# Miniprotein binders against b1l550, part 17

Target 1, 279 residues: b1l550
Amino acid sequence: MRLPEELLERARDIHSEAPSHRIKLDRVGSFGLKVPVEFKGFLLLAEADVWVSLPEGRRGVDLSRQVEAIYELSNPPKDPFSLCREAAISLLEKLNYADSSGVSIRFDAPLQDGESLKYYGVEISSIASDEIINKIRVEILGMTACPCTAELIRAYKSSEIAATHTQRSLGILEVSTKAEHPDPDKLASIIERAMSSPLRTYTKRPDEGGLVIRSLSNARLAEDVVREMIHLFLEEFGHLPEDTHILAAVRSMESVHMHDIYAERSFSLDEIRKEISSH

## First folded at step 14 (miniprotein)

Design qb6
Fold by ESMFold2, look of step 14:
Structure qb6 (fold): chain B 279 residues (1-279), chain A 94 residues (1-94)
Amino acid sequence: as target 1 above (279 residues)
Amino acid sequence: GEIRITVEIEKDGRRIRFMYVITDPEKLEKYLEEIERIIKMFGATRIRITVEASSEEEAERLADEFRELAERLGYDEIEVTREGNRFTVEAERE
């Protein structure tokens, strides 16, 4: 049933009124929207959040215009990064009382893995005001091999036995910048290259053996995985604005322990360059 | 070689500035199309596009492309200034 349009002229416009308590709100939004996106030729179903700031003199947000901002741009499906940046600007255009807007889009990104696919987690956002700040978080699993246990076993047998424990480790890179979102595949590659070995969807036995042998040859502390992520990030993305902020982190599910280990470093590009140049 | 594009759009006193730092030339056309979509969608009455290209040849080509973009979108007063690898396109409309 559709209600008559003339009711709009008779009904009070609650949203445009002043509120009883004149307090601005930082984020008022519609969360958990299903949005189609196109990524590397794949049609994916992403989850999105949209929001705007709300001034102290306005009671509510025009919710339909807020949702309209992203759905108009998502039809037909397009690149999620373009969608994110464009939707953030569209929100400010459609909801001109807001002084800021935000869009977040989350999806699992496919990554070629031999003859099959694997995936890694991507969350992007764009926050618009007089400038746009773009953020991307990438999470991908890899394999780490413990160098401490490897050294202990070597000392026991003077290197006749090459062994150590290996485990899954979750690598995280999060980048906040005024430039366009960094390529998520490059971020995922940085994380995987920093670890002892990538994880595979499946392997045949000769490939599995080779993978394990290479991981033992590239044993790394979680701390050094984070350091390597930072080094590789600077090689690939040193061109970004100097105030770009990065978080690099690893959470390792240590196979011989009852607990995980965690290492992280946050920095801006100008901060880390100064730190490195002082050594 | 990288291309730095800074875009400032304005309508009804609201001004938004955003940028691109492009290192992959295959993505340049995609971002130019995105910029055009944003300018059109926002309904900007004033735009200012500053580009630091990787070469003078590239700067000249991109300056022409942004002038043509402003013409396609109906801007009446278009000014292009270029020095070496850097240029600015400013345009206004009603």
Scores: ipSAE 0.807, ipTM 0.932, lowest interface PAE 0.9, mean pLDDT 90
Fold by ESMFold2, fold request of step 20:
Structure qb6 (fold): chain B 279 residues (1-279), chain A 94 residues (1-94)
Amino acid sequence: as target 1 above (279 residues)
Amino acid sequence: GEIRITVEIEKDGRRIRFMYVITDPEKLEKYLEEIERIIKMFGATRIRITVEASSEEEAERLADEFRELAERLGYDEIEVTREGNRFTVEAERE
């Protein structure tokens, strides 16, 4: 049932009034929306948040316009990165009193794994004002093999035993840039290549043996993984704007301990280049 | 070859600038289509597109592409300036 539209002439426009307290708000939005997206031929149901800034002199945001901005662009389903960037601009167009807008979109990205699939986590955002800042966070699991224990066992039995503890490790790359969102598959590849080995959904016996040997041959501390992620990132994405900001991190679920190990480094491209060149 | 595209759109005093740094030539057409959708959706009355191409030949081709984009969107006053591998397309309408 729908109320008579004639009431709009008699009702106060609450949103356009001045508030009792003139305080600017940084983010007023609709969070937890479900939006369809198309990614690498898959139709996915992503989770999205949309928001705008609210000036001190305006009591409320036109929330229906916010939701309209992203849903109009999501039919038919499209690439989530284009959707994110376009929706951020649409918000500023539809809500002309805001001086900034933001959109975030989260989904699990499918990844081919032999004859099966695996996945990795993706969260993207676009924040628009007089310019647009695009952010992408990629999270993917891999395996690490402890080099410290491997060396101790080697010294004890002198190459007779190739053994160490292994564990799942969560690799994280987060990139904030003025350029378009980096390709998430390339970020995921960087993380996996920095690990001792990738994880597989399943393996056959010969492939499993090779994977284990590879992991033992690529034993790495969590610190080594973070450093390698940074090295590989610079090779692939060193062309991005100099003020691009990166976070590289690993959370390792150590199989011989009751607790996790964590390592991280944040940097801008110009910062890390100066650091490397000073050595 | 790397291509850098900076887009500035303006309507009613609001100006938004965004950019692309393209290293995969197969993605160029996708981003050109995105730029066109953004300009149309925003309803821009003034646009400025600056491109740094990887070669002078590529810059000449892309300048033609962006001129045609502005014409397709109905801009009347289109100015293209080019030096070497860099060009700017400025257009406006009312």
Scores: ipSAE 0.802, ipTM 0.929, lowest interface PAE 0.9, mean pLDDT 90
Fold by OpenDDE base, look of step 14:
Structure qb6 (fold): chain B 279 residues (1-279), chain A 94 residues (1-94)
Amino acid sequence: as target 1 above (279 residues)
Amino acid sequence: GEIRITVEIEKDGRRIRFMYVITDPEKLEKYLEEIERIIKMFGATRIRITVEASSEEEAERLADEFRELAERLGYDEIEVTREGNRFTVEAERE
């Protein structure tokens, strides 16, 4: 049932009224939208959040305009990076009372794994105000082998390749920059290369054996993985602005314990360069 | 070489700045198209685009492209300034 449009002329614009309490809100928006995006030749249905700030003198946000902004730009489907940046700006244009806007887009990104596919999680965000800050978070699973247990077993049985416990580990890279979003595939690659071994969707027995041997030969602590991620990141993305902020983290789902091991480092490019140069 | 593009758009007292750091030349055209779309969508009355490249020649070429863009978009006052390998295109429309 659609109400008569004539009623809109009689109804108060609730959103434009003064609020009972004059308080600015940082984010008001629609969360959990589904929007199509084109990514690496795939058409994906991504989850999206859109928001704007609300000044103290306005009761509510025109939510319909927010939704319109992102969907207008998503037809035809485009890459999520451009969509994110453009939508953030569009929000500010359409909602002129807002001093800031934001867009976040989440999906599973496909990675080729031989004849099959594996994936990583990605969240792409843009926050617009006087300037635009672009944020990307990549999460991908790998495998780690414990060097401590390996050393103990080596000492006990005198084997060149010591058995050790292995586990899934989630690697995380989050980058916030004034530049465009870094390449998520490169970020995922950095994480995988920092692990003892990557995970595979499809393995034949000889390949599986090789993968395990590789992991055992490249045993790493969670701390090692994080440091390696940072090292590899600096090599690949050292050209980004110096005020670019990075979070590198690993959550190791330990196979011998009921709990996980977590390690992280948060830093700016400027800070980490100073740290490395001091050594 | 590395190309840095800084874009500032202004309308009705609102100013937004955003930046690209391009290391892959294949992405340059994509970002140029994006910048054009943003300027159009936003309805900017004033734009300032700064290009910095590894060579003066490359920066100048890009600046010329942005000048042409401004002309095509109907900006009336266009000024290009140079500082080394950095070019700035400023354009205004009524």
Scores: ipSAE 0.810, ipTM 0.931, lowest interface PAE 0.6, mean pLDDT 93
Fold by ESMFold2, look of step 17:
Structure qb6 (fold): chain B 279 residues (1-279), chain A 94 residues (1-94)
Amino acid sequence: as target 1 above (279 residues)
Amino acid sequence: GEIRITVEIEKDGRRIRFMYVITDPEKLEKYLEEIERIIKMFGATRIRITVEASSEEEAERLADEFRELAERLGYDEIEVTREGNRFTVEAERE
């Protein structure tokens, strides 16, 4: 049923009224939207959230305008990073009473894996006010091999035999910057290269053996995986603004333990450069 | 070479600043198109675009591109200042 539009002339505009309690709100929005995006030739269905701040003198936000802001820009489907940045600005234009806006977009990014595909997790956001802050989080699984057990077995056996426990580890890079979002494939590559070995969608038997031997030959502590991620990040993205903030982390699902191991470092580019140059 | 673009847009007293740090020259056209869409969508009455390029040739091409962008969007008061590999385009309209 569609109600007559003439009722709009008789009904109060509740959203534009002043509230009984004049309290500013930080985020008022529409969450869990489904938005088509185009990423590196793939058409993906992403999940998005949109919001704005609400001043103390305004009772409600124009929620249809929020949804309109992102859906208008998503037809035809386009690059999720451009969509995210543009939508954040569009929200401020459409909802001129807000002093800030935000957009987040989440999707599984396809990545070439031999003759097949694999996927890694991507979440991006853009927060607009007098500046725009862009954030990207990438999560990808890899394989780690324990060097402590490897050394113990070497001491028991000849150095020609490498054996240790291996496990899946989740690598995480999160970047918050005033510049455009970093390329997620490059972030995923940094994480994988820091691990003992990448994971594959599937392997033929000789390739599987090679993957395991690679991981055993490149045994690495979770702490050193994080350090290597930081090193590789600085090589690739050292050009970003000095106040860019990074979180590098690994959660290792240790195969011989009932629990996981976690290592993490947060830093700004300015901070880490001073730290490294002091040694 | 590295290209740094800082864009400041203004409408009705609201001022938004954003930036790009471009190391892949093949992405430059994409970001120029994005900047143009943002300026048009926001309806900016004043813009200021500061660009730092790695070479004089890049700075010259970018200066031409941003002047043309301002002209395409209907700005009729356009000023360009160049200092070697750095230039600033300021434009105003009603």
Scores: ipSAE 0.811, ipTM 0.928, lowest interface PAE 0.8, mean pLDDT 90
Fold by OpenDDE base, fold request of step 20:
Structure qb6 (fold): chain B 279 residues (1-279), chain A 94 residues (1-94)
Amino acid sequence: as target 1 above (279 residues)
Amino acid sequence: GEIRITVEIEKDGRRIRFMYVITDPEKLEKYLEEIERIIKMFGATRIRITVEASSEEEAERLADEFRELAERLGYDEIEVTREGNRFTVEAERE
């Protein structure tokens, strides 16, 4: 049932009224939207959040305009990075009372694995004010083998290839930059290369054995993985602005414990360069 | 080579700055198109685009493209300035 449009002329604009308390809000928006995006030839349904700031003198945000902003830009479907940046700017244009806006888009990204697919998690965001800051978070699973247990077993049995416990580990790279969003496939590759081995969607028996042996020969602590991720990141993305902020992390789902092992480092490019140069 | 593009758009006293650092030439056209869309969508009355490249020739070429863009979009006052391998295109409209 749609109310007569004539009633709109009689109704006061609640959103434009003065609030009971003159307090600015940082974010007001719609969370959990579904938007289509095009990514590497795939059409994906992504989850999206959109928001703007609210000045102290305005009671509410026109939320319908926020939703319209992102859907107008998502038809036809486009890459999620352009969508994110454009939508953030569109929000400020459409809602002129806001001094800041933000968009977040989340989806699983396909990654080719032979004739099959694997995937990694992606969350991209753009925050707009007097400048635009772009953020991307990539999460992908790999495999790690413990070097400590391997050393213990080697000492005990004197074997060249010592058995050790292996587990799934989640690698995380989060980048916030004034530049465009870094390439998520490159970020995922960095994470995989930092681990003992990548995961495979399918394995033949000989391949499975080989995968495990390779992991054993490339045993790494969670700490090793994070350090390797940082190293590889600097090689690939050292051209980003110096004030670019990075979070490198790993969560190892240790197979011998009920709990996970977690390691992380947060840094800016300028800070980490200074640190490395000091050694 | 690496190309850095900084875009500033202004409308009714609101200024927004955003940046691209391009290492893959295949993405350049995509970002140029995006910049055009953003300028149009925002309805900017003033734009300032700064291009820095590894060579002066490349920077100049890109600056010319942005000048042409400003002309095509109906900006009345267009100024191009050079500082080494950095070119700045400034344009205004009513």
Scores: ipSAE 0.809, ipTM 0.933, lowest interface PAE 0.6, mean pLDDT 93

Design qb6
Fold by OpenDDE base, look of step 17:
Structure qb6 (fold): chain B 279 residues (1-279), chain A 94 residues (1-94)
Amino acid sequence: as target 1 above (279 residues)
Amino acid sequence: GEIRITVEIEKDGRRIRFMYVITDPEKLEKYLEEIERIIKMFGATRIRITVEASSEEEAERLADEFRELAERLGYDEIEVTREGNRFTVEAERE
């Protein structure tokens, strides 16, 4: 049943009314939208959040207009980075009472693994006000081998390759920058290279053996992984603005313990450069 | 070489600044197209685009492209300024 348009003339515009309490809100929007994106030749259905700020003198946000903004830009499907940046700006243009806007897009990114696919998690965000800040979070699983147990076993049994326990570890890189979003594949690669070995979807017997041997020969603590991630990040992305903020983290699902090991470092590029140069 | 593009768009007193730091030349065209779409979508009455490149020649070429963009989009007043390897294109329309 569609209500008669005549009723719209009689109805108060609730959203434009003064609120009972004149308080600004930071974010008001729609969360959990599904939008198509094009990513490396794949058409993916991504989850999206869109929001704007609400001034103290306005009761509500025109939520329908927010939804229209992102879907207008999603047809035809485009890369999620451009979509995110463009949508953030579109929101400010369409909702002129807002002083800030934001868009977040989440999906599993395909990553080629031989003739098969593996994946990493990605969240792409843009926040617009007087300037645009772009944020990307990449999460990918890898494998770590424990150097402590390896050393103990070496001491007990003289072997060239010391046995040790291995576990899945989740590596995380989150980057916030005034530049465009960093390449998520490069970020995923940094995480994988920082671990003892990557995970493989497709393994033949010789490949599996090699993977394990590589892990054992490259045993790393969670702390080692984070430090290596930071090192590799600086090599690849040192050209980003100095005020770029980074979170590097790893969660190791320890195979000999019932709990996980977690390590992280939050830093800006200028901060970490000063730290490294001081040594 | 590294190219830095800073875009400022303005409409009805609202100003938005955004930036690209491009190290992969293959992405340059994509971002140029994006900038054009943004300017059109936003309906900017004033734009300021600053380009900084490793060479003066590259910066100048990009500045020329943005000048042409401004002309194509119907901006009436276009000014290009240079400071070393940095070029700034300013354009305004009524």
Scores: ipSAE 0.811, ipTM 0.932, lowest interface PAE 0.6, mean pLDDT 93
Fold by OpenDDE base, fold request of step 20:
Structure qb6 (fold): chain B 279 residues (1-279), chain A 94 residues (1-94)
Amino acid sequence: as target 1 above (279 residues)
Amino acid sequence: GEIRITVEIEKDGRRIRFMYVITDPEKLEKYLEEIERIIKMFGATRIRITVEASSEEEAERLADEFRELAERLGYDEIEVTREGNRFTVEAERE
């Protein structure tokens, strides 16, 4: 049942009222929206969050306008990066009382693996105020082989390729920049190349054997993986603004322990360049 | 070559700045279209677009495109300034 328009003229706008307590809120919005996006030829249903700041003198945010903003831009479906940036700006335009806005979009990105598909996790966001800051988080699983155990086994039994424990490891790259969102496929590739080997959705026996042998021949500590990720990142994305912030991390689900091994480095491009040049 | 585009849009005292650093020429057109959409959507009364490229010629070409964009969008006062390989297009409308 739709209320008659005449009734709307008599009703108070609750959102525009003065609050009981004059306190600014940082984020008010709708979380867990589902929006269609186009990514690499796939039409995906992504999860989205939209929000704005609320000034101290306003009781509430017009949430319907927030939802309208993102869905207007989602039809027809477009790439999630453009959607994110455009929606953040649209929110500020539509909700002029807000001094800041934000959009977050999450989905699993398809990645071709021979005749099958694998995937990586993507979370992109744009925060708009006087400037726009774009963030992207990419997570992808790989395989690591432990060089320490390999050395122990080599010492015990001489072999050309030493056996060692292997495990799944989650690599993470999070980038915050004033530039546009970095290419997620490139980020995923950096993570995979930093591991002992990539994972495969489907393997035949010869391929499986080769994958394991490669891993054993390229044994890496969690620490090695993070350092390699940083190195590869600088080669691919060194052109980004100097104040770009990066988190490189790995969580290794060690097969010999009940707990995980974790390593990370947080840095800006200017900081890491200074560090490398000092060496 | 690397292209840096900085866009500033203004309406009713609100100013928003955003930037692109483009290394893939195939993406340039996409971002140009995005910038146009943003300007239109926001209803900017003032725009300032700065382009920096590896060559003066490339920067000038892009600046010309943004000048044409401003003209097409109905901006009346358009000024283009140059500093080396950096061009700035400023435009205003009522």
Scores: ipSAE 0.810, ipTM 0.933, lowest interface PAE 0.6, mean pLDDT 93
Fold by ESMFold2, fold request of step 20:
Structure qb6 (fold): chain B 279 residues (1-279), chain A 94 residues (1-94)
Amino acid sequence: as target 1 above (279 residues)
Amino acid sequence: GEIRITVEIEKDGRRIRFMYVITDPEKLEKYLEEIERIIKMFGATRIRITVEASSEEEAERLADEFRELAERLGYDEIEVTREGNRFTVEAERE
C-alpha cells in the first residue's frame, strides 16, 4: 500500500523540528543490519550498525537514508573494509545535518586449515567527520602451555617428563588508525605466532603430536603472549601513523582453574616507541 | 616500497580527509578504484590528492592516473605539481 503524495503537503516534517531539549546526540542509528560481503572468495552475511551524530537543533534522523547508505553499497557484495569506509562517507553525504557518521561491520573470517577451514572473529568500524578513523578488532583462539608447571615437572624428573597443562586462549588485537584498516590475516597471524601453538580443525596422529610438542617447546604466560603480540605488531605495522592506537590482550581459559586469566596493554605508536627507547 | 595517499574532498563547505598507507602493491588498483567511487559518490566540487610514491617512475604513472580520474569525473581546473616521488593533484568543478 502506498499513501497519497498529498499528505506530504499537510504533514509537519517532524525530523527537522527543534527538540523539546536542545541536546546534541553522538550516535543515532540502525543497529543489527544484515549485509552481504565478499571476503577472500567467500560470500558472508555480516552484521552491521550505522549511525550519525544529531545536532542539538534537530529533532530526528532520517533513518531510511541511513539504511539506504549501506545497502546501496552492498549490492553486489564487496570487500567489507571498502564497504565500511565508503558507507561512513555516504552517510555524511546523505545526512547533511550530521557532523559525524559511523559504520561497524562484524563477521567470522574463514581461514584455510590444511584441507579444511577454521575461522577468526573480525569487527571493523569507520568514523567519519573532517577525517576518517578506522578501527579493526581481531580475535582468534590459540593454545598456551603453562611454563610455571612445566618447570616444576622438569625439576621433579630432571627433563625425563615434558608436561604441563595446556588451554585455549583468546588473543585480541584492536587497532584504531587514520590509515586504511590493517589486513586481518596479518593481525590473526601475529596473535597465533605469539601463542604456544595454533589450533587446528582436525589433525592426524603425527600432526597432533607435533602440535603438542610445539606447545611444550614454546610455553608462554598470558603476559608473555601479550608482550610478543606487541613486538610482532610493531615489526609489521610500525609504519602506521604515530597516533595509531593498539590494544593487545589475551583471555586464557586456564584448564586447571575455575576461572579465566586476562592480560592487556593499550598504547599509541608514539607512546610505545618512547617507552622502548627509554630502556 | 610504501605509497602514501592523502585525499581531501569538499562539497558545500564540508571537507573530509582520509588516507592510505599502501605496503602491498597488488592492492594499489583496488584503493584507486575505491578513491574514485568515494569522490563520485560524495559529489565533491573540490579535491586534493597528495601522494608519496615509492619511486619517481611510479609517481609519474600515478600522477597520470589521478589526472585521468579527475578528467573522467568532469573536473575542469586540474593542477598537478610534482617534486621527485611526491605529487599533488588539485581539481575543481561546478
Scores: ipSAE 0.795, ipTM 0.928, lowest interface PAE 0.9, mean pLDDT 91

